# VHH binders against Uncharacterized protein F13C5.5, part 8

Target 1, 168 residues: Uncharacterized protein F13C5.5, of Caenorhabditis elegans (o76565)
Amino acid sequence: EICPMDKHAICNTGHLSCTCSVSQEDEAPVPEISCNALIARDLETGNFPVVSVEFDLNNSAEALEEFPEDAFRDKISSSLRVDEEDVIVLRTSCVGTDDTLTIQFVILKKDTNSSALPFAIEDLIDAESIATRMKAMGHLSQIANLDVDTIEYTEELVDLEFEPSNLE
Key: E = the ipSAE of ESMFold2; O = the ipSAE of OpenDDE; V2 = 0.75 times the mean of E and O plus 0.25 times the DockQ between their complexes.

## First folded at step 4 (VHH)

Design a28 (from c6a with S60D S103D R110E; framework vhh_h_nbbcii10_fgla; at its last look DockQ between E and O 0.06; V2 from the best seeds 0.00; counts 0 for: pae E 9.4 > 2, placed apart)
Fold by ESMFold2, look of step 7:
Structure a28 (fold): chain B 168 residues (1-168), chain A 127 residues (1-127)
Amino acid sequence: as target 1 above (168 residues)
Amino acid sequence: QVQLVESGGGLVQPGGSLRLSCAASGFTFDYRSSYALGWFRQAPGQGLEAVAAISWSGGDTYYADSVKGRFTISRDNSKNTLYLQMNSLRAEDTAVYYCAADDDLYTGYEPEEYDYWGQGTLVTVSS
């Protein structure tokens, strides 16, 4: 019942595929749910507090074929000591650049009912605290064999449906 | 909203044992709700020092060198309570003991990093 990210993924190579965390059996089809429907975001702005990880793709010898979401969630969950199923990837985006990949995610609080959609900010671990801890960790310079450029707290979700609002 | 209440202090002979308890209300002692839990102490005329602490799900523990092997920190999530088992007590362990908690993932074991504090419980080790 977690968002099928492959419909919201944008990549400069055109073959990027991502999947939200799932509660289903291995190899079962991931239910198709829009990532916009998972969260109770600000309806006027579309904002929602997230952790934003930007990857530098310049050191990759191969074009990125699929985002390694399971390896990403495994590294995040082990580093922060949370359940892997609680790490929810909301955005996978290459919009505006050929050399970067931006991943935006949130983490559910312990014992949150995963069927109580949409998630409110109160259902989630504080994103600013997550970003602060991740930035201080020395072992997160690479995640899933991708070079991490930045880890930041932000309330600005990457816009998957519309042109970026920061264009002039 | 958040309250921490220590208990279990008192007078004890050198070599004796005490178990301190810290009951919480207003939030859960849980990695996702409270990322750091600790016991701190202050001897007369001295600053606050860390005794023992748990961060991140209770798997990462810290003990001051002066208490390693003698003190054990633990938590009981069903009772929302943090414990400090103090064995082989020495005169140097005499202090007011405080429990503390923080909901910041970055918080380690330094007392200035903690936002929530109890009122303290006195432990006196003497003959």
Scores: ipSAE 0.011, ipTM 0.186, lowest interface PAE 9.4, mean pLDDT 70
Fold by OpenDDE, look of step 5:
Structure a28 (fold): chain B 168 residues (1-168), chain A 127 residues (1-127)
Amino acid sequence: as target 1 above (168 residues)
Amino acid sequence: QVQLVESGGGLVQPGGSLRLSCAASGFTFDYRSSYALGWFRQAPGQGLEAVAAISWSGGDTYYADSVKGRFTISRDNSKNTLYLQMNSLRAEDTAVYYCAADDDLYTGYEPEEYDYWGQGTLVTVSS
């Protein structure tokens, strides 16, 4: 089952691979850098503009053990006409319920140097506009065989569930 | 099928103003199908150069150094029309101006990045 999340979740690939969820049930060390390291969050609030997709796992067409990130990114890429590699997942969260999965992501601008971390807002396609577009498209009721409940713009990142320091 | 039709070109004196329009069809300027849009120009004997561009969301704009402070790119979603307000026109602004659309969410500033083009409208700045 995708939720509850019993293990740490690693998101993205390559040099952008990062921990997008830390499970308290997993006593193993966090294997990757926090996805917080990918973005320049607000220094006071920790906020960062993202697209937030909430999935209803009870209505999913298929039982999945893990979040199908590749399929998700592919759907986002094809629907929004962006490169899949520019779709950066920052959070996967099952907080609060076992039947709801929240994915928060951003999309890099084409000219953004993906190696120049952390990404600033100026390096990303406007998340509010993306969310608005996704909602307007109408065919994104299902992504990666998961039933989409809501698509929203938010500046509030969900917690990593647990945030141990990766510097130790 | 995407179509772009420029209008508004003509003869103007140096220091004058002109507003170009680009009527778009085949896609809308709303959040459902907006493209990145741009203005390009080709002066006699010269290559095609970018003049201004606007992102699909309208949040980002680009201007060539030569037109910064003088030209303004904008769009009216309700009219599905792209505009180029040209103020303080100079002789060197004389060119055929083209409207172009980029068929993705990315904003490009090079002609090669744009997929659809209008027929162009001639702007002549002369005393």
Scores: ipSAE 0.509, ipTM 0.783, lowest interface PAE 1.0, mean pLDDT 90
Fold by ESMFold2-Fast, scan of step 4:
Structure a28 (fold): chain B 168 residues (1-168), chain A 127 residues (1-127)
Amino acid sequence: as target 1 above (168 residues)
Amino acid sequence: QVQLVESGGGLVQPGGSLRLSCAASGFTFDYRSSYALGWFRQAPGQGLEAVAAISWSGGDTYYADSVKGRFTISRDNSKNTLYLQMNSLRAEDTAVYYCAADDDLYTGYEPEEYDYWGQGTLVTVSS
């Protein structure tokens, strides 16, 4: 599963992002779905390289209902001198841990139409170069008021077949 | 004192091979100073055109359609050097070849995007 026991994956279908939460909305239905399934469905492609940032939440994981994505994108775009709209958060994950949050993101090349899906790998800035540059920036030890534990280049997104009616 | 220096140019027969090198002086090929490195050329009577470009890690490369499959761009950050391996050379490849560098993550393959330039090395492909 994408989230630990007793946590739910909450995905916004208008946004390529999911987060883990122990809370449930009372009046507005929120889809519970695997973040991997959403990515596979929306992008229609297999595995591609991303930048992974792992945050140390200490014992505060239960207080983080939603990832502060706008603050994250603002910090990344300002630090790397790219446009904020080109910073695309694809996944937020707490799989297998209570105190670590993993964010996976990509940065689109300049003048790429960010409304066009799926993203072609040729439209993405080289993830290993991004991760290497970020690791050398001392002021990125904290992003969006969260402590950064590690930054790395990964290929952790996998190709998953997803159909809304499939219960196999 | 910041300088890019090309070497390896010369005369070669059609179908031959040549390897160009570009060495940095006064700065290093690291993620901050040289995210993007590229080879550009200018043939007689033509404008400056992109040949190939490479990101810091080597994970992102560009090749002009005219050289794709024949030329290979590579970089060795530990040796502070950029390379262009040119195979199956044609008369149309005759040009002055320039290396260029830029530190912007948005840098692609347009000449206007590059801030540092070498002085060029002549490659002549003739029988």
Scores: ipSAE 0.364, ipTM 0.718, lowest interface PAE 2.4, mean pLDDT 72
ESMFold2, look of step 5: ipSAE 0.000; ipTM 0.222
ESMFold2 (binder alone), look of step 5: mean pLDDT 78; pTM 0.806
ESMFold2 (binder alone), look of step 7: mean pLDDT 79; pTM 0.814
OpenDDE, look of step 7: ipSAE 0.444; ipTM 0.734

Design b1 (framework vhh_h_nbbcii10_fgla)
Fold by ESMFold2-Fast, scan of step 4:
Structure b1 (fold): chain B 168 residues (1-168), chain A 128 residues (1-128)
Amino acid sequence: as target 1 above (168 residues)
Amino acid sequence: QVQLVESGGGLVQPGGSLRLSCAASGFTFDYRSSYALGWFRQAPGQGLEAVAAISWSGGSTYYADSVKGRFTISRDNSKNTLYLQMNSLRAEDTAVYYCAADSDLYTRLPSSHNFRYWGQGTLVTVSS
């Protein structure tokens, strides 16, 4: 049914149900996972290649209060056959959206002092090789109970904060 | 199933050069088969020694101190081939050279235990 002129249709996302209401927020919101609920991490160690994993939070089964970094590192460790302590998460953020979580990380070669910052590039496993291998692994469609959307690498640590160009 | 075949070995005089090749079959050097590749050698009466290693993208390389500055490792993923360019060869470089695959260059020094697939070896003899 078409709603009266003084009322608005309020529909639940993903559901074929709508109601006509004089208020825009008459329907209880559908529970969803928000990236804003997760603790942002920003640890810059210099310009070097990193692996970026983007998670789709719209398909998450659970509400998260913080990013499960230990579970993430454990999954990377077991999947790539590296020690968990050598998996270093550099940045965890919700840049540009509330429904996408971006994790940037590196993997130190074994017997490297992981506490020595900034890291020397020769002490890091090649990020392109890591990203390529992860893309080839079907079991990495989900990491730490979060759905993986994209896996990429970059030649340097990218700034995860949006900074609009100054036109003037 | 997976086979690595070395070629390019032979007799060379001290100060000379050789280029070794390792052709892969049973898998391809593409993103589904992201293997680290390496060269190992075994001189007569000695143990197996890591010579050089390279990641899938070529972004990470390793060289043993004894060959650094003289040898260059490279790969051509489109040809499924690994190379070792050996310059300024010395009598001490005389060995059987083996191609190996399947390591992530995780350790600072490549170990034979990190490589699962091995070639048959090719002999390099440096003598006058």
Scores: ipSAE 0.189, ipTM 0.591, lowest interface PAE 4.3, mean pLDDT 73

Design b11 (from c6a with D102G R110T D115E; framework vhh_h_nbbcii10_fgla)
Fold by ESMFold2-Fast, scan of step 4:
Structure b11 (fold): chain B 168 residues (1-168), chain A 127 residues (1-127)
Amino acid sequence: as target 1 above (168 residues)
Amino acid sequence: QVQLVESGGGLVQPGGSLRLSCAASGFTFDYRSSYALGWFRQAPGQGLEAVAAISWSGGSTYYADSVKGRFTISRDNSKNTLYLQMNSLRAEDTAVYYCAAGSDLYTGYTPEEYEYWGQGTLVTVSS
């Protein structure tokens, strides 16, 4: 019933079974094999520039089970004065023990006739211009009630998949 | 306040080259002012037409079909300056050339999308 002093009980919600472990995993942030599965949206994309936003979840008061994509797109579109439908979220990823959430997105140019993947670079607003403008906006220190840590651009879409075994 | 000033225009022979410059004052081409910049021209008796446009970082450019392969747009954000290198000039390139700046990320290639305009510089291509 009660674990020995050198072990800690780990319990599952909805199935009130507990197992004893030598580590305290329910209190410390621990990398998960499938963090991306808890945060919806991962699209296969070609080689084109994207904007990358890193959120610091350490100050979040709410459990994040699903990325608030609509709220994110609303905040980005209103702040940058672009149409919400042109803000396309491509990837969402959790990284390591830092409670860091990474979002990669693009913005389509106005009156783009096709939004199908893979995007033509000529149909995208320049990612470096987007990232630079966002960095200048103090009110974008929070987006969708999440604290923004970093805003950068990458010249190519980078795979954000994290394998906990690599942190041995 | 905000001002764009063109220079480098003049009389040139067909097949010649000119480099136009557009200097910004009253604001900078920095990260707070990630303006799209463009060159537009108006030939005698014609309407204003787009020649070339460039995004803040230079990662996106546009050229009108009539100048593609002959003209090159570039910008130097550290100098607050836009350039147009014009090669293989033709008589039909004779026009007043205007530089323009648009503050909207959607700024494309239509004159109505640009908020700030220079006074223009005349380019005459004649033998």
Scores: ipSAE 0.314, ipTM 0.634, lowest interface PAE 2.3, mean pLDDT 75

Design b12 (from c6a with D102R R110T P111A E112S; framework vhh_h_nbbcii10_fgla)
Fold by ESMFold2-Fast, scan of step 4:
Structure b12 (fold): chain B 168 residues (1-168), chain A 127 residues (1-127)
Amino acid sequence: as target 1 above (168 residues)
Amino acid sequence: QVQLVESGGGLVQPGGSLRLSCAASGFTFDYRSSYALGWFRQAPGQGLEAVAAISWSGGSTYYADSVKGRFTISRDNSKNTLYLQMNSLRAEDTAVYYCAARSDLYTGYTASEYDYWGQGTLVTVSS
């Protein structure tokens, strides 16, 4: 979608919808990033270790309309010297807070078939190595202009069964 | 300057065991310099062959089919040392063994993907 010059796109990345609207001309407070507006995907995490990156949205340098997944993957792949196609974002979520965005991802070993979910653990680069390497890299205090708060790995088993809320 | 130095090579009889060590200088194997590490060998008159590789955390390992079940790769990041435990040695294991380090996170076995190399240590398996 193309917007006229007097309008700009307003997107809700969780719903994949955008509309064109007129900007205000007057000076306004810098827009704050809403955690819910940056939820781009929620894929099965399976029963394998993942790397979790938590972003602090309160100190973001730029207001973003959607999570910059391509910029995130580009930064991870260039920083860790892995192929971009091997960086798989599994989940983006706002667990427990409105000001913290959590990204869960894995990195596939070379020549692994990425279409197969859940991934076999043997096909993944170990999450502990990824998280420890990232923590040692000073230039990863920001990714895609978002402030990185924490980088951790988890070996917790994730329940693959999802039950929808029972509503009357 | 990154330097890798191998030790522990020597003459051993078939069926015997040896433990090779690789010590790093100019950098560390800890989380500040997370390098994947491997062992390669070159037998007389033959090309360079990958033997084993290990990720920084030890969670991912590779072994050549010819050494599976006989060799064990391990690392001690606190001692800045890589090891290769070689058991049930055969005449065909006679080679110069090289320690190598990668700066990325892959544990692949292609020699061209390794950035730093030791000078090698000779292992001779003979009766």
Scores: ipSAE 0.028, ipTM 0.389, lowest interface PAE 5.2, mean pLDDT 72

Design b2 (framework vhh_h_nbbcii10_fgla)
Fold by ESMFold2-Fast, scan of step 4:
Structure b2 (fold): chain B 168 residues (1-168), chain A 128 residues (1-128)
Amino acid sequence: as target 1 above (168 residues)
Amino acid sequence: QVQLVESGGGLVQPGGSLRLSCAASGFTFDYRSSYALGWFRQAPGQGLEAVAAISWSGGSTYYADSVKGRFTISRDNSKNTLYLQMNSLRAEDTAVYYCAADSDLYTELPSSHNFDYWGQGTLVTVSS
């Protein structure tokens, strides 16, 4: 009924997918450790802002075979001027038949004592908020097979107290 | 073959600065193959002490209380190199400094006991 929020991610690809009408049991087990497990292990007892993006699929959810995660990460990294490897998709989910797709991701920061930052405020393409840039991206034709009407975003501090073995 | 090679050690006056480098070969400094990178030291007649560590993502750093505010750990994944910038050096910082890597994806959260690969060490002497 409900697409899995904790669907397994492959760390070497970062790939997550969700189809609202498909059971979790229809997918083969993935033997590789998930990116969520690495993030939980790395950020023990810490918290960091998570960006949530919600797409309105306009009754097209059943046509979505998999989320175009590589294209999404490429657009986020280009728009925010960060390394693509620093954009980690944690979850891609839809809830039942609501025709909304939620993507949660984080942008990892480099050591604050390093002069090499993943990005600086002055390096952003425009002075408008992240929400404005993400909304513009959601209307771009380069997001293949995704008919979007609305982009919402939130920044939330998330405690990553997950047990790594439970994130695979 | 995984190898770590330290450089940058030497003699320095109290209050001076040194930058240590650790060049890695045989693996990459990213989250797909390395959990954490760190610097450890051993002073004459003392045990091995953790100095600083940096997570696979660079998002988390650790510093021993004795070096907080003076030492900075950083990594350059494009050069496969780990750095330790040491400022305001004290006589008590005199030690052989080792770089280390932990690549075990199923290890409990990294501690000095869980680092799998070690360099040969570089001597730092702080003396007037």
Scores: ipSAE 0.000, ipTM 0.101, lowest interface PAE 18.1, mean pLDDT 55

Design b3 (from c6a with T107G G108L Y109P R110S P111S E112H E113N Y114F; framework vhh_h_nbbcii10_fgla)
Fold by ESMFold2-Fast, scan of step 4:
Structure b3 (fold): chain B 168 residues (1-168), chain A 127 residues (1-127)
Amino acid sequence: as target 1 above (168 residues)
Amino acid sequence: QVQLVESGGGLVQPGGSLRLSCAASGFTFDYRSSYALGWFRQAPGQGLEAVAAISWSGGSTYYADSVKGRFTISRDNSKNTLYLQMNSLRAEDTAVYYCAADSDLYGLPSSHNFDYWGQGTLVTVSS
């Protein structure tokens, strides 16, 4: 299940088990693995198509101690032959259990200044094309030693229940 | 424009061998003309299955579990020709085999469903 609007998913450190929680920013520990990590960037308010990769964690013999974001970005960049710095992971999310982990990411067009915020849709490679190619490439059945269940594009970025500017 | 043409299919006995070739044309001498290449197959009444894939440099390969140890993928980058050496063929390897190319996303960001597919070549493993 997707978390209610006033809650966000939190992954426990050393585990991929996630729960929906109301933010307690002043007291809550910063998790080592964050299911709702949003890179500290100013994206436009609108709807950005993103690529969503769902990992099937069933049959995982070991709990992951840390999400291997660098390995994920390296695998994506090498498989699609784009620069690793252009692969931007926007969010991770767990749907109520430790059985599914969703990663949402975008890829910047060649030579786009990664410091030029906010990004416009025209600065991004078409998410539908990325998802289609990834589905066609059988060697992406595993990414960063995790089993890929589905790869799709979504028409909008998954909303955060908490936005940093609203909390301050 | 990239065009792919498969060859080397046919009828073989179980335990036999075949070598499939995929000739790619339409590449320029531009260094951006490199592609990842792969083999897919579709058995009668079944869906499309990825068989093997090879990166542009040849440094990374993928094989489906059903073919590991029996099939070998390779490429000749000077000709942009892809090969699939199939050994110890089994009846369940009977399928139409397709060659496919995936272009650099920076070069063709709006492409869908892989950029280019060949027409397919039939491999029948039967006595």
Scores: ipSAE 0.022, ipTM 0.274, lowest interface PAE 5.3, mean pLDDT 65

Design b4 (from c6a with F27G T28S F29E D30Y Y31S R32Y S34T Y35F A36S; framework vhh_h_nbbcii10_fgla)
Fold by ESMFold2-Fast, scan of step 4:
Structure b4 (fold): chain B 168 residues (1-168), chain A 127 residues (1-127)
Amino acid sequence: as target 1 above (168 residues)
Amino acid sequence: QVQLVESGGGLVQPGGSLRLSCAASGGSEYSYSTFSLGWFRQAPGQGLEAVAAISWSGGSTYYADSVKGRFTISRDNSKNTLYLQMNSLRAEDTAVYYCAADSDLYTGYRPEEYDYWGQGTLVTVSS
């Protein structure tokens, strides 16, 4: 889902889907929340590198009510020659500045079917290799009919400090 | 289209060192620097086994348990060259060493996952 300018993505764990919500505080923008915090918490460390794709929505040809995850995964899997089911979208974030949408994802190694179970870092394809291959391809100026602004990898850990407090 | 040529093999005494090189040529329509690269070996009467592998950037490496701490894999993408620094060599390291390249992101450390192979260079460790 593409989020309006003044909303932030909040993601349901296990479903890999995100919704947009307005801050109640009317103060500084609230921190973004990981789309897969539950799966990340189920890992022993929860810390691993990801690929980050930033989309420029200023010239988008269509209004979307949700992020086109299937189309995104189809494009990534076709371009990189990996299985679509191994492309795992972990976070979708809409920032309150301009029309920018950020997607963070990982790719599982072949024969790893553990999207519902914790996956080990050694079961992930190296994020730096993914980002570099994508940058080398002149074909990824658009993904899922969205304009790509930047593709990077981050060695930043999955940030679990922004998870909401658990209820009793 | 990509060709790999190994060099640096030879006879060395136990405890000695050797540095293997693997030069890539051809395949100008591909970016060799984006491939995963590996070293594999085959000892007399044994099967082909993985020794070490390195991602395109050098940021991720694999080493077989038998060589970990003794061998170092590295690459120079500006020269299209892969290296294997072999220290503290043992008689059981005697083998033909092959370099290989994997064009797919589904890179494993199994020989069948690699697309391009060199002809091999012999390393003999004996006294």
Scores: ipSAE 0.052, ipTM 0.342, lowest interface PAE 4.3, mean pLDDT 69

Design b5 (from c6a with F27G T28S F29E D30Y Y31R R32Y; framework vhh_h_nbbcii10_fgla)
Fold by ESMFold2-Fast, scan of step 4:
Structure b5 (fold): chain B 168 residues (1-168), chain A 127 residues (1-127)
Amino acid sequence: as target 1 above (168 residues)
Amino acid sequence: QVQLVESGGGLVQPGGSLRLSCAASGGSEYRYSSYALGWFRQAPGQGLEAVAAISWSGGSTYYADSVKGRFTISRDNSKNTLYLQMNSLRAEDTAVYYCAADSDLYTGYRPEEYDYWGQGTLVTVSS
């Protein structure tokens, strides 16, 4: 019988959206919001451009209970020479298995107002350029001590769930 | 490390068209396709102004409000060349035009974000 002893527990939750915080001009507290609400969709297609990184967890020495987002953002920002605050992780999910972790992220252009939500596509660094540069960098075979399988530009369809106005 | 050489400047009459080219050579840290590229101009007696910028893939472009709908920026990564197609030229477009390259992913519109600069090409719009 299948018991919940998956090697990488993060894959069991199927994080299709995460909770993100964005900095404010005066460093005031920011609300937690859905990461999928941080960028505007193409109104015609419902798609938005992201960079997708697929990690092979089969060779990971440690079981993952959560994604090491800070280490990921630090590696991305240092490797691409962008500000860590501008690296926004939108989704973390396991596609079809508990051994493959997919991370989708965007990078804000320099000096973008992080309080101006949702970010327009024009506020983002072109995802195709990000993916192209990452593929050219041999040292990105590992990010946050995880083995990189695939780096790709993708356009994602955003599913809007109706949520009743609720403080919970 | 990147060397930028501009061409295509000259004298045109108002309402005319001109195409500027910027040939990139050198650079060993990143391939030409890894640079963001832009066009900047400096009119007589004025400061440096951003005109247009284009991302590494060509998928993202910026235009100053004064040139939107008249100018088109493009790049040919196979030829390591940046272009600026200028249509419906006005006397106010008279300036020295510079191409510039930014090795960072930040495709800024500020001159200080750009690491490498061409020597400039003069565009004069006059009857």
Scores: ipSAE 0.016, ipTM 0.350, lowest interface PAE 5.7, mean pLDDT 69

Design b6 (framework vhh_h_nbbcii10_fgla)
Fold by ESMFold2-Fast, scan of step 4:
Structure b6 (fold): chain B 168 residues (1-168), chain A 128 residues (1-128)
Amino acid sequence: as target 1 above (168 residues)
Amino acid sequence: QVQLVESGGGLVQPGGSLRLSCAASGGSEYSYSSYALGWFRQAPGQGLEAVAAISWSGGSTYYADSVKGRFTISRDNSKNTLYLQMNSLRAEDTAVYYCAADSDLYTELPSSHNFDYWGQGTLVTVSS
């Protein structure tokens, strides 16, 4: 199936991840443990740098039914002064533990078609630049009502463990 | 808010060299390193012209035709400093030199329409 950018992917519940998406907007059960019922996007992307944001869910009393993607994209677009349609969330995962949520996203250059995958590196704003600026912004310590633990640049969209910085 | 301060200007004879520096202060060190930067100059009685520009990573550079092969732009993001190495200076290089920064994430190299921050300028005089 040719998947538009707004089409949800299937659940991925391997030993190293806990992401879930549905083919339709369903009312999912809410587990007490963090992030076992989140939406995810199509993962058929090429090798290109992405921005990875790790959220600390350690104090969350309830798991997320859906990742608040619209609130996330709105916060990113307003903070970085880019168009909201250019903020593309590519992956959500709970790698390693149920108390950490990782979001991988890119920002498209102006006038780039947001449904084109895989993206060429020339279509993307430099991910290291994005991560560097986000780290400097104090108001990005919380995004979409979630506590930000780390913001990093990664060289590709992968299922590998993301090593968080600035752990206590 | 980023404040840019130029230094290194002065009097030099034709054929000489100068290195200009532009130090960022007042803003976040990390914010500055994500900006596209450039050098601009204004000769006596003339308008402002672009001299050189550099992308945030240093991977892309631009030079005006009048300075290609003579000037080199570089940056050290760990020191929040932009440089312009000026070799084989000519009388027509006499100008006030400004550094400028573009904070727009959509900008690879700065343009005259997107300048957010400007330095105070430093005078370069090439004369015997």
Scores: ipSAE 0.320, ipTM 0.598, lowest interface PAE 2.2, mean pLDDT 69

